# VH-VL binders against Small ribosomal subunit protein uS7c (rps7): the designs that were tried, part 8

Target 1, 178 residues: Small ribosomal subunit protein uS7c (rps7), of Euglena longa (Euglenophycean alga) (Astasia longa) (p14760)
Amino acid sequence: MSTRKLQKRKILPNDSIYNSLLVSQTINKILSKGKKNIARYIFYKSMQNIEKIKNENPLDIFKKAVDNATPSIELRTQKRKKGQISKISIKTKLERRNKIALKFIINSAKKRSEKNIIQKLQGEILDAYNNTGAAVQKKEEIEKSKSPVNNNKKFISKNKKSKNKKQKKRLKRKKNIY
Below, E stands for the ipSAE of ESMFold2; O stands for the ipSAE of OpenDDE; V2 stands for 0.75 times the mean of E and O plus 0.25 times the DockQ between their complexes.

## First folded at step 1 (VH-VL)

Design r5 (framework fv_recaticimab)
Fold by ESMFold2-Fast, scan of step 1:
Parts: C-alpha cells; sequence; structure tokens
Structure r5 (fold): chain C 178 residues (1-178), chain A 125 residues (1-125), chain B 112 residues (1-112)
C-alpha cells in the first residue's frame, strides 16, 4: 500500500505522546551515545513536571520557550583576503534557527545547578518560556551582535554549492535518525 | 518545482465544519510557514492565520481564533485548516500560502511567496 | 489592524503604457530599527490564486519581469509597470506584514 509505505519512510517521525516533530527533534538533541530511552524519559518527565507546576498544556509552554530562544538571524564568520575575519548576519530558514534554539536550551540546561538533568531541563524551559535564562541570553547575544542583513546576498558558485551540500547532509542525517 | 495542491470544493450547511487540506511538494515542508487566506466572492483577501510545520505552533487572526484550527502532518507534507460553526458569510475561496520560514523577532509576520490553487467552500441552507 | 487603502479601485490602460498603482497604510509599516518596510504586492488573475510580485516594498520576487517595480516608504507605496503587457491585466493587492497581515481592497487593471 502506497500510504503505509510513505508513513514508514518518515525521515523523523513525530513523537508518540505529543505527536510533535519539535519534541522528536528535542529528544534527539538530548541523546548521549545512543541512549534514546533515557533521553525520552528525561524530556517527558520534564514536561510532566511542567504540567503539574503550570496547570497548562506543557507542549504550548515548550513551543513558546523555543520561540523565545529562536534568533531572527544566524551569525557566520567569513574569512576575507589576507586572513581577515568578519562576522556577517544571514537570514536562515526557521527550522535551522529552531535547531539553534534547541541547542541553546539543552546546553544551557546541562550547565544549570539543579541536582538532576530533569530538573535542569524543566528549569531552563520555564525560564525561556518567561523570556529569561541562559538560552534566551544566548539568543539575545546573536540579536545584539548582528550586522545589517542583506536580503539579496549571494555568493555565486561557492554559496550555492555549500547550501546544496548542507541540505543533502541534513537530509542524510535525518534519514539516519530512528 | 515548488507546488501547493489543495483539496476539492466543499458545500456545507450552516453550523457544520469544513476541513481543507494543502499538500506541499518540491521543498522541505518544515522549513516554511504555511498561511491561510480567504477571499469571499468578488471581495478582497483576508488573512486567517499560519502554522509553523516544524513545531506545529500557530497564530490565528482575532476574527477566527475561536473557530479555526490549523494542523499539519509532516509525514505527508500536508497542512490542514478546519473552520467550525460555519455561516453563510464564510462562503469563500480558501488559500494556503507559503512564506520562506523566516520571522522577525520584532513582528513575527512575513509575506507569502507560493500559493495553492484555492478551495471553494459554499455555505448554504 | 492596520488599514490598507489602494487607489484607484480600477484603471483602464493600453499595452505599452506605464501604469502606477498607489497603496496607503493607516500607520507606518517601516520598522525603524531595521529600516525595512513590511509591504508586499500581489497579482491575481480571474479564477487564479495571488502571485507575489514585490516584497520589502521594492524587492522583486525571482521570476517576476523587471517591468514591475515597487517604491515608497512608511505609509505611501507605489507599484509601477513600466510597459504594460497583455498578461498584466489583473487585480493587484498590497499587503502589510508589520503587524497582523492586512490587504488593500485591490486595484483592477482593465483593457482600455
Amino acid sequence: as target 1 above (178 residues)
Amino acid sequence: QVQLVQSGAEVKKPGASVKVSCKASGYTFTDYYMHWVRQAPGQGLEWMGYINPSGGSTKYHQNFKDRVTMTRDTSISTAYMELSRLRSDDTAVYYCARDEGYYDILTGYYYMDVWGQGTTVTVSS
Amino acid sequence: DIVMSQSPSSLSASVGDRVTITCKSSQSVLYSSNNKNYLAWYQQKPGKSPKLLIYWASTRESGVPDRFSGSGSGTDFTLTISSLQPEDFATYYCQQYYSTPTFGQGTKLEIK
């Protein structure tokens, strides 16, 4: 059946509890050395605790936390002639910026002072939800450091080739995540 | 090529619900926001809301927030717009439209670069 | 909501003419911090979906002929077609995305 074949060929499936691609992407970023079940436990337990604290849909809280930690642009380091390095602001696709926000939230959570990883993650998510905390601070650093954005910026052959490579690499990576 | 293909025309009675689909192809579905815009016969365009297909987060126009639900299925690159408690003045062509998936931290809204062909919804007794 | 007003409501023109359509917003759609005008122009032919022509007030979308140009800032915007072609007879809409998106009422471009 073509429908079942297409469903089985999902690159990255939505998670089983919230039916959310964002949740699946987050669990994969929590992953350490292939310990998927532990990463799932950590995330879901954090969400469960958030629900108890806020008496609200924890998925809505998490989505807002990610939105608050998502930068409007990405900073790139560009090498110029004679070894000069300059920072440029580039407008990237939302999915890529959301992945940056997820890294900020997870990495900031790991550096928190709470006793266990579940409490660290729930704390960082709640801080980001309130537009505070280390993840949001990292996003603010990008916002404050940005140079003027050029909507028509192109790097001719090099830029096109590098973007194609990144897209192909991303697709291969997604296919290998199960 | 980038294409958005919408479901076929619907005829509904007042009080019913309608669910319109929009299937995306030719690009990475989760990289772009999906907007919904309607147009009543002989009238202009009216923005209803959008969904971020990556996370599923939505923004609805105040006029529709209590009757509209936007969802998506990333496994089949399809977005959905469901409008409930239909009235005769909901008769319109409903369009899905893609933006480039960028949002401003300041505004959160963008322009629409690719549009579906439209779905005619007629609400009559 | 920001109200978008277009002028004229309809316009008759001949192939080869220079056509100008005006759009006014009830408040500025220029964000001072980034100096961008949150304004787009769309073309719609009868029975068809809208097609993006211009965004950020003056940036032409890929594949749109260079006879189409946008100008203006703040509250006053124009769409210009420098040499009208037969396929250009359509309704044109301006749209702001500075806040909750709103469209102008449209300008119908008709054959003279």
Scores: ipSAE 0.000, ipTM 0.454, lowest interface PAE 18.3, mean pLDDT 80

Design r6 (framework fv_recaticimab)
Fold by ESMFold2-Fast, scan of step 1:
Formats: structure tokens, sequence, C-alpha cells
Structure r6 (fold): chain C 178 residues (1-178), chain A 121 residues (1-121), chain B 112 residues (1-112)
């Protein structure tokens, strides 16, 4: 009801190539100690490589990868005075959960075995796009701990994923026999 | 053939602790939540809590929260339920049970044979 | 917790009878977004662990005879045995898994 001028809020602009806020947020999370040009190069080169591999719009691939790595809830650590740590599941805004997915993708990419960060990032994005990989595994761990009401909000059948894992393991075993 | 095999019967004095084991076989242990349910003599079924064998996260019913601990060892596909500060009214058969689907909450499709715990002076 | 109330607490019947057991929840266990009722039925014989009969209120577990059927939605559910067999004399429990799991008090099916 009272009118007053408020301090300007810092709004992250969309990136210059894809005109995407998600891309800008990703580049900022890749950033180490203010070297934005290096972070931009890493991200855009990964996108260019993905486009050449898939012959599809790399932004669409990236958006799906982020969606696949986005948990439906956030787990927060609650500390008590006795030093006891417990986890509480809370429902948070999609924007916040997407940022968690970005952390999962970037941190998982850094731990990959590929030779350079560009190949690591493209590999993790493609794995997440296919609903596999370390980033998606972190999301799955959070999903398994949530309540029934939260589980139902964005239902995706895990039976297909579990069956696919079993099928891949059986195929690998058969291949290794010969 | 999916099965859950529990440890043998226990007789304890009031104030003691009991640790029941539940060994899973025939499926990927880390893909399914493991629940613990007890049944006092002549009484119904009472849910105690669960463990996610993948990450080790647990949820306990309020009635047991201050004296139950659920753990697992993924290398031997075994879940454990430890109940401390036993009282005579903890005398019951303790069951482990697998939740049939790991994404959505679901029914308990596979049950252990039960472990009888008797608490008497 | 969601309270589960079963009726009757005990029931006497003869082989070949049609038996109906009811279960009521203190609040709805139907989740609107997936249209599923988070309700199961278990059979327990003396000295044995419970056996899953029905899940999602009406889906029969593999290997369960077709004489067992579940029905209902929201707060009111029934388990029906269309033609009672000797091996069906047992205690039956309903369970909700919509929230923290809770069981009904059980219905003991006894020989008349």
Amino acid sequence: as target 1 above (178 residues)
Amino acid sequence: QVQLVQSGAEVKKPGASVKVSCKASGYTFTDYYMHWVRQAPGQGLEWMGYINPSGGSTKYHQNFKDRVTMTRDTSISTAYMELSRLRSDDTAVYYCARESEWELPDAFDIWGQGTTVTVSS
Amino acid sequence: DIVMSQSPSSLSASVGDRVTITCKSSQSVLYSSNNKNYLAWYQQKPGKSPKLLIYWASTRESGVPDRFSGSGSGTDFTLTISSLQPEDFATYYCQQYYSTPTFGQGTKLEIK
C-alpha cells in the first residue's frame, strides 16, 4: 500500500546466443573466480558439439536434461543443538529446483573421466537428456525420499527405468560370456 | 525368486537393545525401500519406519523415533532395525517388508518371515 | 495419522459363502492427480507373515485367486471373497500408504 522506490534487484539477463535465462544461469554456475569468457566458451562449445552429434536443437536437449535432473522436492538439513542432523523434504519453487539440477549436472560433469571439461559437460548433458548419468542419479536419490503427495505431483514411471537397467545388465552379462 | 530372510528369535530383559537383520535376495537391494512393521501377540500390524537402501535415509514413526535406528549394508544386501530401551510391551514379531515400487509409495509385496522378540524380566 | 477402521472385527462363515469385509479411512486416500487409491489388503494366517492380496484398492497381486476382489474409492473400501475356500480362514488387514502407513485393526474370518 505505501509507495516508495525500492533498491534495484539484480536480474540475470538472458544469454546472447540462445536468448535463454537457463543458459545464463548455467554459465554463471560454471564460472570460477570471474572468468566469464572461459565459462561461455566451455558451455557454447559443449552445445555446438551436442548439436553435431544429435542433429537437433541443442537448447531443447539441454532443457530436457535439466528437467530430467530436477527433483520434485528439496531436502534440507535440520541441525539440532545436540549436533543431530535430520533431513526434511520441502516443496520449493521450480526455479530453485532447476538451479539444484544445474548444480547436479555441473558438479557431476567435473567428476567425469573425459579428457577436458567441454567433453565432460557434453557427456553429462547427453546422459541426463537420456535420463541416465550421475546428475539424474542424484535427483533419483531425492525422489526416493519424498512423501506420497509430493511423489504424485510429477509422476514418471520408474518401472521402465528399473526394467531398462536390468535389461542392460543382462545384455552386458550375455556379451561378457562370449 | 525374491525373498527376505530375517535373523532368529531374541529374548531380552527390559532396558536392553535388540538388533534384527533382514537379508534380501533375488532383486537389486538398493532399488526398493525397506519397511519395518511389528505385531504384538494377538494385536494388529504397526508400522515403525523405513530405510532407503540407496542413500541410507530413514523415516521413523513418532512412537519409535527416540529409540529406533534403521541401517543397511549394501555389500551384503542386509537391512537392520535396532530398538533400544526395551519394555515388556515391545514383545512382538518384527517384520521387514519391501515396498513394491521405488518411485511412488506402494504396498508391501514381499515380507520377511518375522523375528520374535520377547521382553521379560 | 490416517486412522483405518475395519468391520467387522470377526466374522463366522462356511465354505462356499460370499464374504465382504469393509475398511474406512479417516480421510481420503485417493490422489486426484493420478486417480489412484493408496489402499492395500493383506491376508495373514496364524504364525505366518502377511501376504499382499490387493493394491491400488482393486488390483489383484500376482498369484492371488480371482475369488478375491477389492473395490471402493476415497474413504470406503471393501474386500470380497466370492466363494470361500478352506484356506481362506485367516485375518485380513487393510492398509493405507497415502501418508505414513497405517493398518486397520484386522478382521478375523472364522469357521462357522
Scores: ipSAE 0.000, ipTM 0.461, lowest interface PAE 14.7, mean pLDDT 80

Design r7 (framework fv_recaticimab)
Fold by ESMFold2-Fast, scan of step 1:
Structure r7 (fold): chain C 178 residues (1-178), chain A 124 residues (1-124), chain B 112 residues (1-112)
Amino acid sequence: as target 1 above (178 residues)
Amino acid sequence: QVQLVQSGAEVKKPGASVKVSCKASGYTFTDYYMHWVRQAPGQGLEWMGYINPSGGSTKYHQNFKDRVTMTRDTSISTAYMELSRLRSDDTAVYYCARDYDYVWGSYEDAFDIWGQGTTVTVSS
Amino acid sequence: DIVMSQSPSSLSASVGDRVTITCKSSQSVLYSSNNKNYLAWYQQKPGKSPKLLIYWASTRESGVPDRFSGSGSGTDFTLTISSLQPEDFATYYCQQYYSTPTFGQGTKLEIK
């Protein structure tokens, strides 16, 4: 954006129709190389079709679909002592987690059985909007994952709970003295 | 060059199964739907179904859905079509064909590249 | 399924002739969202696989000679060969890809 030699980065502008950075990011993820006009066409036609089906602002539908597919945490791997590999649950910024949701939606759309890419994308967006579909399922798999740190904390909590279970078992054994 | 190379001719008895392979080269195998089309001797073209090699999802024509299975192996860029409970009227040349103008999924159903065909003869 | 009907079923012609083949669909193959006709034309020679000639009703595939042209919209389509060459004697098929793919019965182009 700047002629100053400070950053020399490509700046991704908001899209021209919805004035949304999320939309621009989505279009860039649809095609990793080259044909941005085709990616725009695919995305905007999916949005127009959604608007006709739902009689609602398609950007609001898309934002909700992304929200529904956005995990609350990001999983990362790290090495532990003796070469052990551990997964750590990290809460990252929403922007980064939204990009993960976009990958889920796009990759899930690719695997759909609809005839053309526009129908695949609109189908996955609508499923995610309804909190269903493969993209939301991928998000739920992350939500159910346990990190080693959380496992240690849960182990401590479980030990406290097991004291209560132990107490109840002792009481039951006394009742079942027979 | 973009090519689809199919397995060799097969002769089968009625009631048997046949599995035809189609090996893709010269393009990203998972970027294009793979369709199967057959042609009986002296007859026209009949669409059987497709597979999306990326996710493995399939769609079969109703005439074949109870006895056709389409699969793929992405490690060797090969698609397969297995037809079971063969009848004499299944005698045909079986073609694999790639969807045209695939940008990110199956965008269009025109077939720009075809395999050379596999002759399957079913006789008593 | 969308039914495709071709006419004529066969046609005899001489080198240098202009030939036309007609294809009709039982319902429109025009997609209103992109204003494109989901209609293709193929050439098949004996013992060979079909070869794509035209897609989107009128767009010529790369490497196809300009004597081949496609026209039409909705339900009525035509393939024209403006000056027939010896290598053009073949069977021609139209195909819709608006819904589940279906082919016409074919038009066999024979030497007169």
Scores: ipSAE 0.000, ipTM 0.470, lowest interface PAE 14.1, mean pLDDT 79

Design r8 (framework fv_recaticimab)
Fold by ESMFold2-Fast, scan of step 1:
Structure r8 (fold): chain C 178 residues (1-178), chain A 123 residues (1-123), chain B 112 residues (1-112)
Amino acid sequence: as target 1 above (178 residues)
Amino acid sequence: QVQLVQSGAEVKKPGASVKVSCKASGYTFTDYYMHWVRQAPGQGLEWMGYINPSGGSTKYHQNFKDRVTMTRDTSISTAYMELSRLRSDDTAVYYCARGYEDYYGSGSYFDYWGQGTTVTVSS
Amino acid sequence: DIVMSQSPSSLSASVGDRVTITCKSSQSVLYDSNNKNYLAWYQQKPGKSPKLLIYWASTRESGVPDRFSGSGSGTDFTLTISSLQPEDFATYYCQQYYSTPTFGQGTKLEIK
């Protein structure tokens, strides 16, 4: 009666220092941009620096930074009738949205003005922890985009634009009859 | 079996603070937002805010933003709501409630509720 | 924020009666992309916490008797109890979760 399927999947263990899957995922994401040992060093050194600056548990600070950068929705492309293409807001699993937040934090860190990657990463994490910075701004852009309220405003704007075009055509036609 | 168990009734004087606890069991505490909703005597339900137990991020309703603090302790699966500078119109039953399907970061319906904590503010 | 209006504020009915309670939102709680209404109904008995009855306007929560049903879309919603039982004495609240949660003022049901 039950159907089992042997699925091969990439399972990441918790990291060795904080025993955290989130930390392991973060290091793995940094790893895609550099060598394994360097990625670990960068992350852990950033955490140590944050601990010294804030005098608090750096894992708690990091978790809050990720939470603050995690969007509540994803934007996806969907085909509609008559071959129309629209972007819609979809609620996805929290784990998937956390990975998006990690990408925001890491990519935003790289664009920072600090002199080394460790300082860039710690700065972006602390900004996100305080609910500021480029990673949080990217999250807020998603929150503002394609929300039910914003969808209504976009529709109204398009209608006004269409009316303006019709009005311009009407004026041109009126000139031709005079 | 999901349960939310709240701390006992409190009687406070105007200007004091009150801290209510909510202990969760029967599910993974960090998988759901914990919301706080109050109900004044003979009145309806009023949403106060939520906490994400995973990272500790919070969102408070504008009416409470300057007086409320929501925290949690993941080691004992307990959420806390502290309301300061109490007024007589803060007399109410305070509920914790588990949020389900948080689609917009603040919008949720509540599938499980604590039993409520009566807070009386009198002189 | 979205204002929820319930009617009536109270009603009395006999066991076996069909009872309807209405709820109106100040703006639509229907999300057109997923075609779902972000509307829930709760039952609250005196001295007890609220209990979830219905979510997504018409989906019955597990363990809730099938005499309870929800209907409506957009701004106008109805909770129906098809054959009232003695244990249904309670106050009923609607709640929107399209945005920051807001509740109706409640409808008090008295069973004779």
Scores: ipSAE 0.000, ipTM 0.480, lowest interface PAE 15.3, mean pLDDT 80

Design r9 (framework fv_recaticimab)
Fold by ESMFold2-Fast, scan of step 1:
Structure r9 (fold): chain C 178 residues (1-178), chain A 124 residues (1-124), chain B 112 residues (1-112)
Amino acid sequence: as target 1 above (178 residues)
Amino acid sequence: QVQLVQSGAEVKKPGASVKVSCKASGYTFTDYYMHWVRQAPGQGLEWMGYINPSGGSTKYHQNFKDRVTMTRDTSISTAYMELSRLRSDDTAVYYCARDSGYEYDYYYYGMDVWGQGTTVTVSS
Amino acid sequence: DIVMSQSPSSLSASVGDRVTITCKSSQSVLYSSNNKNYLAWYQQKPGKSPKLLIYWASTRESGVPDRFSGSGSGTDFTLTISSLQPEDFATYYCQQYYSTPTFGQGTKLEIK
């Protein structure tokens, strides 16, 4: 007969709790060195805390947070001749852009000031749900870079200012020869 | 081992404020939400609100939103509940209680550790 | 708020009796995603703090005697004490934690 008392521990059912691919992807993104049970604990605990705070379905809150952090485009790096590197705006599938949003949320959460990872994740999700916070800021930076993709257009250096735009104004004041 | 120890009884006049403390020991203070619940003489339990001791975020019941402030000091593992503009109807025993949630229990299931209570009497 | 209603408000029973206390919520406290009822039962002895007895409607807290049992789902819940003991003289409260926590008004159990 043992006099030692053991702590009762339980493992959540797998991501079938929400039957959500987004949840499964999020848990995989939280993973550190293959500690999937710890990642599940972190995620589900943060969702449970959100449910208590908001008194709403936490999955709906999470989906809105992801939507708010999802950029409309993806930036890709292209290597050009003579070692030049340029960034091109591309519209990709929603699924791919959602994964980018997940990276923003999780990486931003890790940089938060709260004491533990559960509260960091909880805080970042709630900020993104309210359309604020570091993850949403990263999305906004991408949105500011939004430009039509044109495969045939050459870039013109800002150091080579076109004379056409200001020629008329200069002519009225400084060029009286023509 | 796990315990919550509250400050002593208070007698206040109507219109005054009272601040009750709740010192936690035997567990990691910042890992569990702290609830405040009151009980008027001969009456039932009334939930007032909670605080997340880690970030300091709070949720108050509608009945107390305009008069209650919950804070904490993580350096001394102590939670505080301040109730202002006291009325005779605020005469009650005030409890702090830890939101249940064990290290590997993924769901909180109630309030598993309670302070001994602080009697607050409001009389003219 | 979810309103919790207990019945009866008080009862008197003898040692050895089977007693039942009921609790009804104004809204379901069953969370469909995990199939759990967010309902707890507490015991409060005179002059003492409440003590958690049962959580998830039917799971007995560690150290609580097996004569205490909880049942029910959704909006209707029951606490049963199968063979009342002298130390069970107390007031019993149900509490939901599905949303903003609310307690029932309590059931006072008197033993002679």
Scores: ipSAE 0.005, ipTM 0.489, lowest interface PAE 13.6, mean pLDDT 78

## First folded at step 3 (VH-VL; framework fv_benmelstobart)

Design b11 (from b1 with heavy chain E106Y, light chain D50A N53S E55Q T56S; at its last look DockQ between E and O 0.04; V2 from the best seeds 0.00; counts 0 for: pae E 15.0 > 2, placed apart)
Fold by OpenDDE, look of step 3:
Structure b11 (fold): chain C 178 residues (1-178), chain A 120 residues (1-120), chain B 107 residues (1-107)
Amino acid sequence: as target 1 above (178 residues)
Amino acid sequence: QITLKESGPTLVKPTQTLTLTCTVSGFSLSSYYVHWIRQPPGKALEWLGVIYYSGSTDYNAAFMSRLTITKDNSKNQVVLTMNNMDPVDTATYYCARDYYDSSGYYFDYWGQGTLVTVSS
Amino acid sequence: DIQMTQSPSSLSASVGDRVTITCKASQDISNYVAWYQQKPGKAPKLLIYAASSLQSGVPDRFSGSGYGTDFTFTISSLQPEDIATYFCQQYDNLPYTFGQGTKLEIK
C-alpha cells in the first residue's frame, strides 16, 4: 500500500511588491510555460498602468475587480443515474471562489481586442472594477443558473446538436455530390 | 488617516431594537468591507456580520434572525440594527475594516467601540 | 462553526522573557489565522495575519507560526508595553471566530 506521502501543500508566499497573496495567485494564473518572470512583468505593468489611469492604489482597484468577478456559488457537474448530468450549486470557500474569479479575469483578458496582453489585462481589470466586462458577466451567468433548473429539460449538450448539425450538413453535402 | 467610529445609544431596554452607526473616514465603503464585532465585558470577541461592496451581507447564524446591516456609501456610514435586545447582548460593539486578500478577512482597522448596556 | 481554543487563558512573565500562546482550531484552517493585541479599554490591534505574516508597523519581536490546526503566537522578548490581552482569529470560514483570549501580565 504505497503510503502516498501527503505532499505538503507548498504555501504560496505573498508577492514581494504588494505583499499580497492575491497577487501571487494571479501571477501564477498568468503563468504560461513556466515563464514566471514574464507573468510578473505582465501583471505589475498592468497594475502600474492602472495606477496611472486611476490615480489610486492599484491593489485596491484589483481587489475590487476580483470581488466583482467572484461568484457567490460554484457550479459542479454531478453525474446522475442513467447518464444524466446535472449541475448543482455549491457554496464553496471564498478562496476557491476567488480563484474562479481570477480565472474569469485572466481568461476574459486574453480574449480582449487590445494589442498586447498588458493592455488586455489592464482593460479587463478596469472593466471588472466597474462591475462590467466579460469576467463579471461570467459570474452573473453562474449566479443566474441557481435558478431551479427545471429538472425536465434534458440539457442536451449543445455539442451533440452541433455535431449532429455538422454531420447532417456533411451528409447533405455528400448527397449533393452524387 | 483611516478612522472608524461607532455611535448610537449606550443604553437599551430589553426587547428594544439597537441601532448603531459606524462612520468611516480615510477610505471608501465602496472599496472596503465593514464588519461588526462585539465583545461582552471580560469575554471573547464575537463576529456579528459583514457588509460587502455590493451591499450584500453575511451574518452570524446566531444573530441572523434579528440582525441587519446596511450602508450608505455616500455618507460613509454603516448601520447595524439588532432587534429584541437582551441583557446577554450587553457588550462593546465594534465596527472594523476588512483587509481582503482573496483568502479571507482579517481586520486591520477598528473603531474604538461603543459599550451598549441592555438593562431594564 | 470553527472553534478556536486558545491557551493559556492568562500568563505572567518578566520583561525580556519569551512568551508563547497557542491556538487550536477544531478543523484544518490552513494558515487563515490572525492574531490581535487588545489593551484595556482599547480596540484590538492586528499583529499577525496569515498565521505568520507580520502586520506593517508591528515590532519584529512578535511572530506567528502554524498550519492546519495548531498555531503559535510568540513574543521573543517581552516589553512593558506588551501588557494586553491577545486573541487568535480564524478567517477560513464563516462565521469568523476568535479564541478566548490570553491575558498577559508582567511580573
Scores: ipSAE 0.146, ipTM 0.713, lowest interface PAE 3.6, mean pLDDT 87
Fold by ESMFold2, look of step 3:
Structure b11 (fold): chain C 178 residues (1-178), chain A 120 residues (1-120), chain B 107 residues (1-107)
Amino acid sequence: as target 1 above (178 residues)
Amino acid sequence: QITLKESGPTLVKPTQTLTLTCTVSGFSLSSYYVHWIRQPPGKALEWLGVIYYSGSTDYNAAFMSRLTITKDNSKNQVVLTMNNMDPVDTATYYCARDYYDSSGYYFDYWGQGTLVTVSS
Amino acid sequence: DIQMTQSPSSLSASVGDRVTITCKASQDISNYVAWYQQKPGKAPKLLIYAASSLQSGVPDRFSGSGYGTDFTFTISSLQPEDIATYFCQQYDNLPYTFGQGTKLEIK
């Protein structure tokens, strides 16, 4: 049964102008079904305006904006039923992180005060590129709520212990080899 | 044409640092993940790490203390740096591209590989 | 880490034979399995992804199946150019892990 759901989903093609999967994903999230041509126009016009403002490659600007709005969270294991453990795959984990950042940028853009959606989107992208704006603020709020420092400290401590043991074992083997 | 090519030294002495460069053509490093994978002689393939289109990385825990992957989008290069090489690190090193589709991730393009021998 | 146990380690078959190779995952990985062909001195080549989907340009004598933990790879009618090592790979979670490979020879 799961194979039919996976096989029936089409591969999302790269966009035709920047040849970028990220751009295709963004266009799909701007508007609901049936408005694909309008969503393309909005995004590409925003990118064209950004290029004129910054005199830089607008795809690189957009990627940095998305990166700045991407929280340093990890998806957690979710239980569906008592006694059944489900895990989130690498594909789901990566897709979830990308979706969060894109949602922050698009939703924050829609709430901006500029006159039209093109100007709203370009403004939010430029703010996120400069590591500011509502999308980046939402990313920072998530990182505070998840206690990234405490979570990172536990992860680092475990990695240090594991690495130290492996390193000691390698040193012993290295001495014996010599 | 989509290509990946590994380049760098083929002979390294124990304790030295290995630096390999993957030069890509036909796709943008801003849009695709690149992995490093090695194959010791007569052994199974070992995944080393990945660099994402954002420039962030994930490493195999077995190599994290010694491994750094970086990229330069303007030069179409992904660089593997591995410290404190040991004879057990002798292997053919590959760079490979994965691609997202509705079926998941797979390695659709590989470099030809470069054999790195660690001996004195 | 997810362990992929591949069998057999090697096999010999005649041209025209049906060849079957198996991989078992140490945990449920849905259908996130790829199969590769590697000829001596060459890079691996992707044959099958998503357990059963044939990569473009790969002959249809190659096939795969499975879901969960048990996966199979089949060559329906062995050809001389199919001499290679074949291996499976899981891509459900990092680190990616590989089967040890199956060396296929012609009798």
Scores: ipSAE 0.000, ipTM 0.449, lowest interface PAE 15.0, mean pLDDT 78
ESMFold2 (binder alone), look of step 3: mean pLDDT 91; pTM 0.924

